# Ledger of designs, part 38: VH-VL binders against Small ribosomal subunit protein uS3 (rps3)

Target 1, 230 residues: Small ribosomal subunit protein uS3 (rps3), of Nanoarchaeum equitans (q74mz4)
Amino acid sequence: MASKVIRKFIQNAKLTVFSQEFIRLYLRGANVSKVIIRQTPIVNRVIIYSARPKMISEERKAHLAKLLELKFGLEKPVIEVLPIENPNLDAHVIAERLAMGIERNIRAYRRLAQRYLETIMNAGAIGAEIVIAGRLSGQRGKTWRFKAGNLRKTGTIGQFELDRAFNIAYLKPGVAGIHVTILKPDAEIPDIIEFKSPEEISIEEIEKIDKEIAEKMKKYLETYLLAKQM
Below, E stands for the ipSAE of ESMFold2; O stands for the ipSAE of OpenDDE; V2 stands for 0.75 times the mean of E and O plus 0.25 times the DockQ between their complexes.

## First folded at step 19 (VH-VL; framework fv_tezepelumab)

Design d6 (from c5 with heavy chain T58K G107D; at its last look DockQ between E and O 0.63; V2 from the best seeds 0.68)
Fold by OpenDDE, look of step 19:
Structure d6 (fold): chain C 230 residues (1-230), chain A 122 residues (1-122), chain B 108 residues (1-108)
Amino acid sequence: as target 1 above (230 residues)
Amino acid sequence: QMQLVESGGGVVQPGRSLRLSCAASGFTFSKYGMHWVRQAPGKGLEWVAVIWYDGEEKYYADSVKDRFTITRDNSKNTLNLQMNSLRAEDTAVYYCARGPLYDVNHDYFDIWGQGTMVTVSS
Amino acid sequence: SYVLTQPPSVSVAPGQTARITCGGNNIGDEDVHWYQQKPGQAPVLVVYDNYDRPSWIPERFSGSNSGNTATLTISRGEAGDEADYYCQVWDSSSYHWVFGGGTKLTVL
């Protein structure tokens, strides 16, 4: 029984992922952020979050519903489109905009990446990264990396708190992959351990730390201050 | 207006030290990698050193490695170059230059200072 | 070390197109950047990423890169274009920024 449930879960998960990607592709240009598919015995609901909901007409919804039924076996899906609050902090939206921008002008890939990073940072992000891979400037495919702010990719933060998106720019010479990573301002970042110089450390700050570590730090600070006076 | 202004150049004897400074204005200094590029009299451009926007990474030309140190103070919008063990071949106009915005590799130099002359002579 | 080779000088008549070349092994695989330097002045970026240009640089300045040669093209050459031009690449293998030897452009 457990194996059947697991298989069904995996199948559903796969279906969901593929359906989501299909929806994003189908609605390219509508800046789709998030797609939620809820399957119930009564109704299949597809909730689409978009920065440009007006671009998703009733006709497009109807057509999409049919496609989802035919391709993914979603019986008579009801499609709902909802706006997003902060498109400038949405990795999917940014990735799509960037991809489309590059498609319009392949020479502007750097400028566009820089501009969108500025946009992300101005929107209050802690950090962001844009990676573009493809043949954009020369004969050889290259990877360009742009980074703003403080982006921690390792640890718990990297796995759960980063907004990540991938998009493809379809260009005449080929395709370019675009990766966008955003650390949003509301991300619960564990205490950024900043190495402060001993001189910058207040006793009050030390007391907020584990007692054992605090005692060690106090001793160290005392020793440091004494040495500096000599 | 975006501006870089170098200072600290002068005449020094071989083996001595000199510290160059570059003051940045008109842009958010902390968002850019910064470079030193030098040009000997009547010669071409030679890259000297780079420092990342956060100061975490530094690279040097082989000709100056272990003698020069690049640093920055983002709170003061200042780039520095500590030059030790100066040699005659270090004689050049030293330019402060800005790398591309947010670029990890800092491939090129989009803003340059006017340069400061360093002369190493006995 | 990566080496960039430029002709020492190029001459063009006013209104004609100047072409300055930068040679390097498989330079077509690299991003080439170009700088203009007038006497007594600091260098100015005129072309970056092989063919892009800063917004304040005239459209007369263009770049191309293929094979073993990158080219800076200056259309409708003016007296004001007389300067030294340097090509530059970033060498990822050595983490060095490499300049060409420079080309003196004369507008006769």
Scores: ipSAE 0.808, ipTM 0.911, lowest interface PAE 0.6, mean pLDDT 90
Fold by ESMFold2, look of step 19:
Structure d6 (fold): chain C 230 residues (1-230), chain A 122 residues (1-122), chain B 108 residues (1-108)
Amino acid sequence: as target 1 above (230 residues)
Amino acid sequence: QMQLVESGGGVVQPGRSLRLSCAASGFTFSKYGMHWVRQAPGKGLEWVAVIWYDGEEKYYADSVKDRFTITRDNSKNTLNLQMNSLRAEDTAVYYCARGPLYDVNHDYFDIWGQGTMVTVSS
Amino acid sequence: SYVLTQPPSVSVAPGQTARITCGGNNIGDEDVHWYQQKPGQAPVLVVYDNYDRPSWIPERFSGSNSGNTATLTISRGEAGDEADYYCQVWDSSSYHWVFGGGTKLTVL
């Protein structure tokens, strides 16, 4: 019984992650940040946070809803689009803007990364990192790493929020992967959350019940985090 | 407008120590990785050491590893090189050089100082 | 460690094109940078990332990189181009910066 609940939770979490990434890809150009998918027996809600919400037309919402039902089994999804308060401090927004900028001018990758790091730091980030990996010059794929500020946590836990995102620049020689990491202050009062994300699962609590299940959950979380970074 | 000025060179005996300084002006020093590059008389350029913009990481050429220490003080816009156990082979003009903005691994050197001469002889 | 090989000297007639080579095993995989150094002076960056020029460097300076050879090309050579030229890469495997031995350019 407990095993069945855990297996269904793992499968739902995997489907949710892939659905979120699909939505970001489908809505590319609208600067989508967070995507929250709530599946209940009665209500299926998809909440999309965007820096350019007006770029997501009602026609695109309707088409996306159909695709989510057909490809991901989310029956009759209700799609809601909300704005982002500070897009310049959002890793997903920055990663998409950088990816699209490089697509327009591959030779500008260094200048764009430097410019976006300035933008991030001016928006109040404690530190940031941009990593571009791919074939942007020369014969072989290489990694460029740009850093600003301090990415180490030096204060009280809960005073800082680490925001990470991945995006892809589609180029003639191939693709370039873009990782954006932003460390920002975030001191929210803890609240009771009605749903639980995979990152919030306590492996130690499960180990007290069943060691084999805990190891499976640990492996799932590792895979989930790696897939999200890519 | 942008400038790097080295100082602290001189003549020293083998086995002794010397500390070089590089004063930066005209740019935001704390956003750039900094390097030391040397040139023996009549010879080519040789990279010596690098320090990241925040001082977190340092790397050294094999010829100077464990003898030289690179440091920086971002509040004073200075780069330093502590050179211990000096050898005749360390005789060179020492340049400080600036890497690209925010870049931590694909450095080219776009701003150079005029250099300071270090002579190690008995 | 990675080794860069340059000819010790190159001569060019005024107004003609000079080509300075930088040899390395699979150097076409690397981002090659070039520096000009006149006697008694510090080096000056003239080409970076194989092909790019700082905004203050004349268009006469250009770079290429393929296979085992990177090349600095100076068109319409003039007396003011007489200098030593160094190629340079970052060797990611050792986390070292490597220079070629230098090439002395003489304009006849």
Scores: ipSAE 0.589, ipTM 0.824, lowest interface PAE 1.7, mean pLDDT 84
ESMFold2 (binder alone), look of step 19: mean pLDDT 93; pTM 0.951

## First folded at step 20 (VH-VL; framework fv_tezepelumab)

Design e1 (from d3 with light chain Y97W; at its last look DockQ between E and O 0.40; V2 from the best seeds 0.70)
Fold by OpenDDE, look of step 20:
Structure e1 (fold): chain C 230 residues (1-230), chain A 122 residues (1-122), chain B 108 residues (1-108)
Amino acid sequence: as target 1 above (230 residues)
Amino acid sequence: QMQLVESGGGVVQPGRSLRLSCAASGFTFSKYGMHWVRQAPGKGLEWVAVIWYDGEEKYYADSVKDRFTITRDNSKNTLNLQMNSLRAEDTAVYYCARGPLYDVNHGYFDIWGQGTMVTVSS
Amino acid sequence: SYVLTQPPSVSVAPGQTARITCGGNNIGDEEVHWYQQKPGQAPVLVVYDNYDRPSWIPERFSGSNSGNTATLTISRGEAGDEADYYCQVWDSSEYHWVFGGGTKLTVL
């Protein structure tokens, strides 16, 4: 019984993810940020957050609803479109804009990445990263990485919420993957303890905080240096 | 006006140390990777070292690895190159150069200083 | 290490087109950048990302890259174009920046 429930859960989760991706693809150009699917016994609701809600006409909503029913078994879904407050801090919006920009001019990939990082940072982000992977120059696929601000490595940062998005630029020579990561200004960054080597420790700074600890550190450093010479 | 100004060059004996500095002005220094490039008298350009915009990553040419250290202070808009164990072959004009905006790989050098001469001689 | 090969010198008559080549293994797959250096001066970026040009560089300067050869083209050559020209790429395998040996352009 547990296995059946788990399977059903996994299937539902997969369907939700695939439906979300389908919606994003179908509404490409509308800068879809987030898609929420709520299934109740009474009604199925699809809530779409977009930076360009006016691009999603009633006709498109109706057609999308039919497609969702046919492809994913979502019975008579009600589609609601809501605006987003800060599109310049939304990784999905930026990724889509960048992808479409590169499609219009493949040679502008660097300039576009730089521009959008400026946009993100000017919007108040703590840090951001854009990674482009594909055949933008030459025959060989390459990866370009652009970074701004303070984006600490995930391995050293406690579980704080990064806004991440992936999009694809469809180009004549092939496809390019675009990854956008944004650390928003309201993100709660856990206190990170950085371990410094004894040699990197400023004893003067420690003396300002606690003289006893500073003395212990001095003694430790002396011992450490002696051991290193042995 | 965007500008880079190198300083700290001079004449030193082999085995000695020298510290170069580069002062940046006219742009947001903390947004760019910074490089050192050198040119021996009558020779071509040779890349020496890079430091990322946040100082977290550094790379060196094999010829200077373990002898040179690149650092930066974004609060002072300053790039530095500590050169230890200097050799005659390190004799060159040393340029500081700016990399592309936000770029952490690939890239070119769009702004150059006028360079500072380092001579290593007995 | 990645190696870039340039001819040591190129000569052109005033008003004619100069072409400076930069050879490298599959260089067409790389982003090539070009620098102009006049005597006693620092290098100046003239072409980047194979074909792009800084706004302050004249349109006479252009770049191309295919196969094993990148080319800097200087149309309507002037006496003021006499300089050393360097090609440059980023080597992803070593995380190094690599320059060509440089080409002396003479306008006769």
Scores: ipSAE 0.864, ipTM 0.942, lowest interface PAE 0.5, mean pLDDT 91
Fold by ESMFold2, look of step 20:
Structure e1 (fold): chain C 230 residues (1-230), chain A 122 residues (1-122), chain B 108 residues (1-108)
Amino acid sequence: as target 1 above (230 residues)
Amino acid sequence: QMQLVESGGGVVQPGRSLRLSCAASGFTFSKYGMHWVRQAPGKGLEWVAVIWYDGEEKYYADSVKDRFTITRDNSKNTLNLQMNSLRAEDTAVYYCARGPLYDVNHGYFDIWGQGTMVTVSS
Amino acid sequence: SYVLTQPPSVSVAPGQTARITCGGNNIGDEEVHWYQQKPGQAPVLVVYDNYDRPSWIPERFSGSNSGNTATLTISRGEAGDEADYYCQVWDSSEYHWVFGGGTKLTVL
């Protein structure tokens, strides 16, 4: 009995994280930061924070709502798009911008990482780190690490906000994983705590919805695992 | 005008100590990893040591490990090299050199000082 | 320990193209950097990350890297290019920076 209850909680949490990452991939280019899914007996709300909310038209909201209902079981979701107060301090926004910049010019990876770290620090971060991992040239996967400020001030709960994100640059020789970590002076506890690793995302379920997105999520998971181990 | 200026070189006997300093100007010192590179008379370049931008990590060539200590003071824009138990083989021109902006694990040396000569002889 | 091998010397006629090689096992997987050192002077970075050039270095200097060989190319060689040239990589297994032995370029 307890085993059945535990399995149900694991399934529900896995589907929630999977839905959030699906939304980020579906809306790639709109600089989506966090996605909050609130399920109540009355309303299923999906709150999407974006640095470019105008890129998420009413037509795209309606289509996304149908996909979430039909493929993820979120009954009649209400999608709300809100702006981000400071995109230059948002790890998801920075990771996406860096990934897309590297896709445009793979040889600029160092310059772009340096530029984005400067942007983060000028926006008021206490510290930041950008890690790029993968095959940018040659046959061997490599890791490049760029750091600014002080990330060691993470030991005091309630004094700092740690923002982490992962994204993928899709390149001719292969893929590169991008990890962005930003330490902010904000003392508030974040609204969202993601419990599950991307490792638990079901590619097979996404394939039933959109094969292109499923392939990108498969590459996302493979690149994420490679980047963690390098 | 970005500059690195070394000082503290001289002639010492084997077994003695010497402290090198490097003064940085024209750039934000605390954003860069800093290195020492040496060159024995008539020989090639040899990397000696690195210190991260924040002073938290340090790495040394095997030839100097446990004898040399790299340090930095970001408030004074200075890099230092404490050289203990000096040997004749340590005779070289010592350069301070700047690593790439924010980079902690790869890189090149884009700004060099003119060097300071250390001679170890009995 | 990673080893970089350079020829001890290279000669070129004025106006001709010089090529200086840097050999290493699978060096094509590495980011190779090149330095010029004129007599009595500190080294100067001329190429980094295999192909890129600092803005103060003339376009006559270029780099390539594949397989087991990285190459510094100096087109339209002139007397002012006469110097020692060093290649350099970062050795991740030792966390060390490694230089080649140097190549003396003469313009005759």
Scores: ipSAE 0.739, ipTM 0.895, lowest interface PAE 0.9, mean pLDDT 85
ESMFold2 (binder alone), look of step 20: mean pLDDT 93; pTM 0.956

Design e2 (from d3 with heavy chain K58T, light chain E94S Y97W; at its last look DockQ between E and O 0.48; V2 from the best seeds 0.72)
Fold by OpenDDE, look of step 20:
Structure e2 (fold): chain C 230 residues (1-230), chain A 122 residues (1-122), chain B 108 residues (1-108)
Amino acid sequence: as target 1 above (230 residues)
Amino acid sequence: QMQLVESGGGVVQPGRSLRLSCAASGFTFSKYGMHWVRQAPGKGLEWVAVIWYDGEETYYADSVKDRFTITRDNSKNTLNLQMNSLRAEDTAVYYCARGPLYDVNHGYFDIWGQGTMVTVSS
Amino acid sequence: SYVLTQPPSVSVAPGQTARITCGGNNIGDEEVHWYQQKPGQAPVLVVYDNYDRPSWIPERFSGSNSGNTATLTISRGEAGDEADYYCQVWDSSSYHWVFGGGTKLTVL
């Protein structure tokens, strides 16, 4: 019984993910940020957050609803479109804009990536990264990496709410994958560990926190000072 | 005006050390990878080292690996090159150069300093 | 290590078009950048990403890249164009920036 429930859960999860991706593809150009599907016994609701809600007409909503019913079994879904507050801090919006920009001018990939990183940083992001992988120049696929601000790859960032998005640029020579990562300003970043030189460390302050660590630090400082005199 | 100004060059004996410095002005220094490129007298350009915008990663040419150290201070808009165990073949004009904005690979050099001469001779 | 090959010298008459080549294995798959260096001066970026040009560089300077050869083209050559020209790529295998040997352009 547990296996059936798990299977159903996985199937539903997959269905939700595929439906979300389908919606993003169908509404390409509308800068879709987030898609929430809420299924209740009474009504199925699809909430779409977009930076360009006016691009999603009532006709497009109606057609999308039919497609979702036919392809994913969502019975008579009600589609609601809501605006987003800050598109410049939204990884999905940026990824789509960048993808479409590269499609318009493949040679502008560097300039566009730089511009969008500036946009993200000016919007108050702590850090951001853009990775483009594909055939932008030549016959061989390459990866371009652009980075701004403070995105510490320390294992602790995985604990932070990073906004991540993936999009595809469809180009004449092939396709390019675009990854956008944004660390938003409201992210609770643990205190920037400032590495103090051993000489700047107050042993008295450490003794107040942990006596064992303080003793270890005393020994380390002694060794450090001896090494410095040699 | 965007500018890079190198300093610290001079004449040294083989095996000695020298520290070069580059002062940046006219742009946001902390947004760019910075490079050292050198040119021996009458010879071509040779890339020496790079440091990323945040100082977290550095790369060196094989010819200077383990002898040279590139560092930066974003608060002071300065780039440094510590050169140890200098050899005669290290004799060159050393240029400070700026990489592309936010780029960490596939880069070019769009701004150059005027260079500082380093001569290693017995 | 990745190697870039340039002719040691190229000569052109005033008003004519100069072409400087940069050879490398599958260089057409790489982003090639070009620098101009006049005697006693620092290098100046003239072409980047194969085809792009800084806004302060004249339109007479253009770049192309295909197969095993990248080319810097200088149309309507002037005496002021006499300089050494270097091609450059980033080698992803070694994480090195690589320069060609340089080409001396003479306008006769």
Scores: ipSAE 0.866, ipTM 0.943, lowest interface PAE 0.5, mean pLDDT 91
Fold by ESMFold2, look of step 20:
Structure e2 (fold): chain C 230 residues (1-230), chain A 122 residues (1-122), chain B 108 residues (1-108)
Amino acid sequence: as target 1 above (230 residues)
Amino acid sequence: QMQLVESGGGVVQPGRSLRLSCAASGFTFSKYGMHWVRQAPGKGLEWVAVIWYDGEETYYADSVKDRFTITRDNSKNTLNLQMNSLRAEDTAVYYCARGPLYDVNHGYFDIWGQGTMVTVSS
Amino acid sequence: SYVLTQPPSVSVAPGQTARITCGGNNIGDEEVHWYQQKPGQAPVLVVYDNYDRPSWIPERFSGSNSGNTATLTISRGEAGDEADYYCQVWDSSSYHWVFGGGTKLTVL
């Protein structure tokens, strides 16, 4: 009984993280930060924090709600979109902006990383790190690492909050993984549960609704695993 | 005006030690990795060492490893190179050089000092 | 350690285009940087990340990189371009910054 309860909790947590990452992929470009999924006896609430809430139209919310009904525990979803207070301190927002910026101009990766680190530090971060991993040009995978401030305070006091995010730049020769880590004095700590493989949710089920999203989710998992090996 | 000024060069005997300093001004020193690059008379450029913007990581060329120590003091905007067990082949002009903003594992050198001469001779 | 090979010297007539090569195994996969050093002076960055220029460097300076060869191109060569030129990469396998041997450009 105890083992069964623990197994069910772990499966529900993994599906929640997968649902959150699916929403980020579906709403790519709207700078989605936190996604909170609350299950109540009456309704499933999906609260989406975005730096660009106007990009999440009523039509897009309706389509997303339909897609989420494929998810475990998301029947009758109510989608709420809220602004975020400081997008320049949000790792998910920065990772998406950097990934999309590199997609538009692969040669600007260094300038973009430097600019976003400056933006993060000017917004009050204690420290930050941006790691770009993969093939930006040529045939060899490489890692570019940019750091600012002090990230080593994470274990010293409980007043420091670590915000981490991963995103993918989809490039013609391949893909590049983007890792953003921001240490801030008084920010909410993000969910650290990593995205799992599609065995938990069928890519074929998602493909019935949107083939483009299903393909991107498959590529996301493949490139995430490759990037972790670097 | 961004500037790097080296000091501490001179003539020393083989086996002795020498300490170089580099004073930085006109930019936020603590945002940049700093390097030493040397050039023997009439020869090409040779990278010597790097220290991260925060002083936490250092790397050295094989020719100087375990003999040279790179350090920095961000409160005084100074970079230092402690050179021990000096050899004739260490004779060179030593430049301090600035790496790219926030970059810790790649890059170019966009600001150079004018150099300080180290001569290792009897 | 990664090796960069440059010709010891290159000469060009005034007004003509100079090309300085930097050879390396699969150097087309690397970010190549170029420095100009005039006698008695510190080096000056002229090209970085293969083909970008600092804003104060004339457009006559350009870079390219493919296969096993990176090239610094100086259009309309002038007497003021006479200097030593070095290519440079970061070698991830050794965590070293590596320079080529240098090329002396002579404008005749």
Scores: ipSAE 0.748, ipTM 0.898, lowest interface PAE 0.8, mean pLDDT 84
ESMFold2 (binder alone), look of step 20: mean pLDDT 94; pTM 0.958

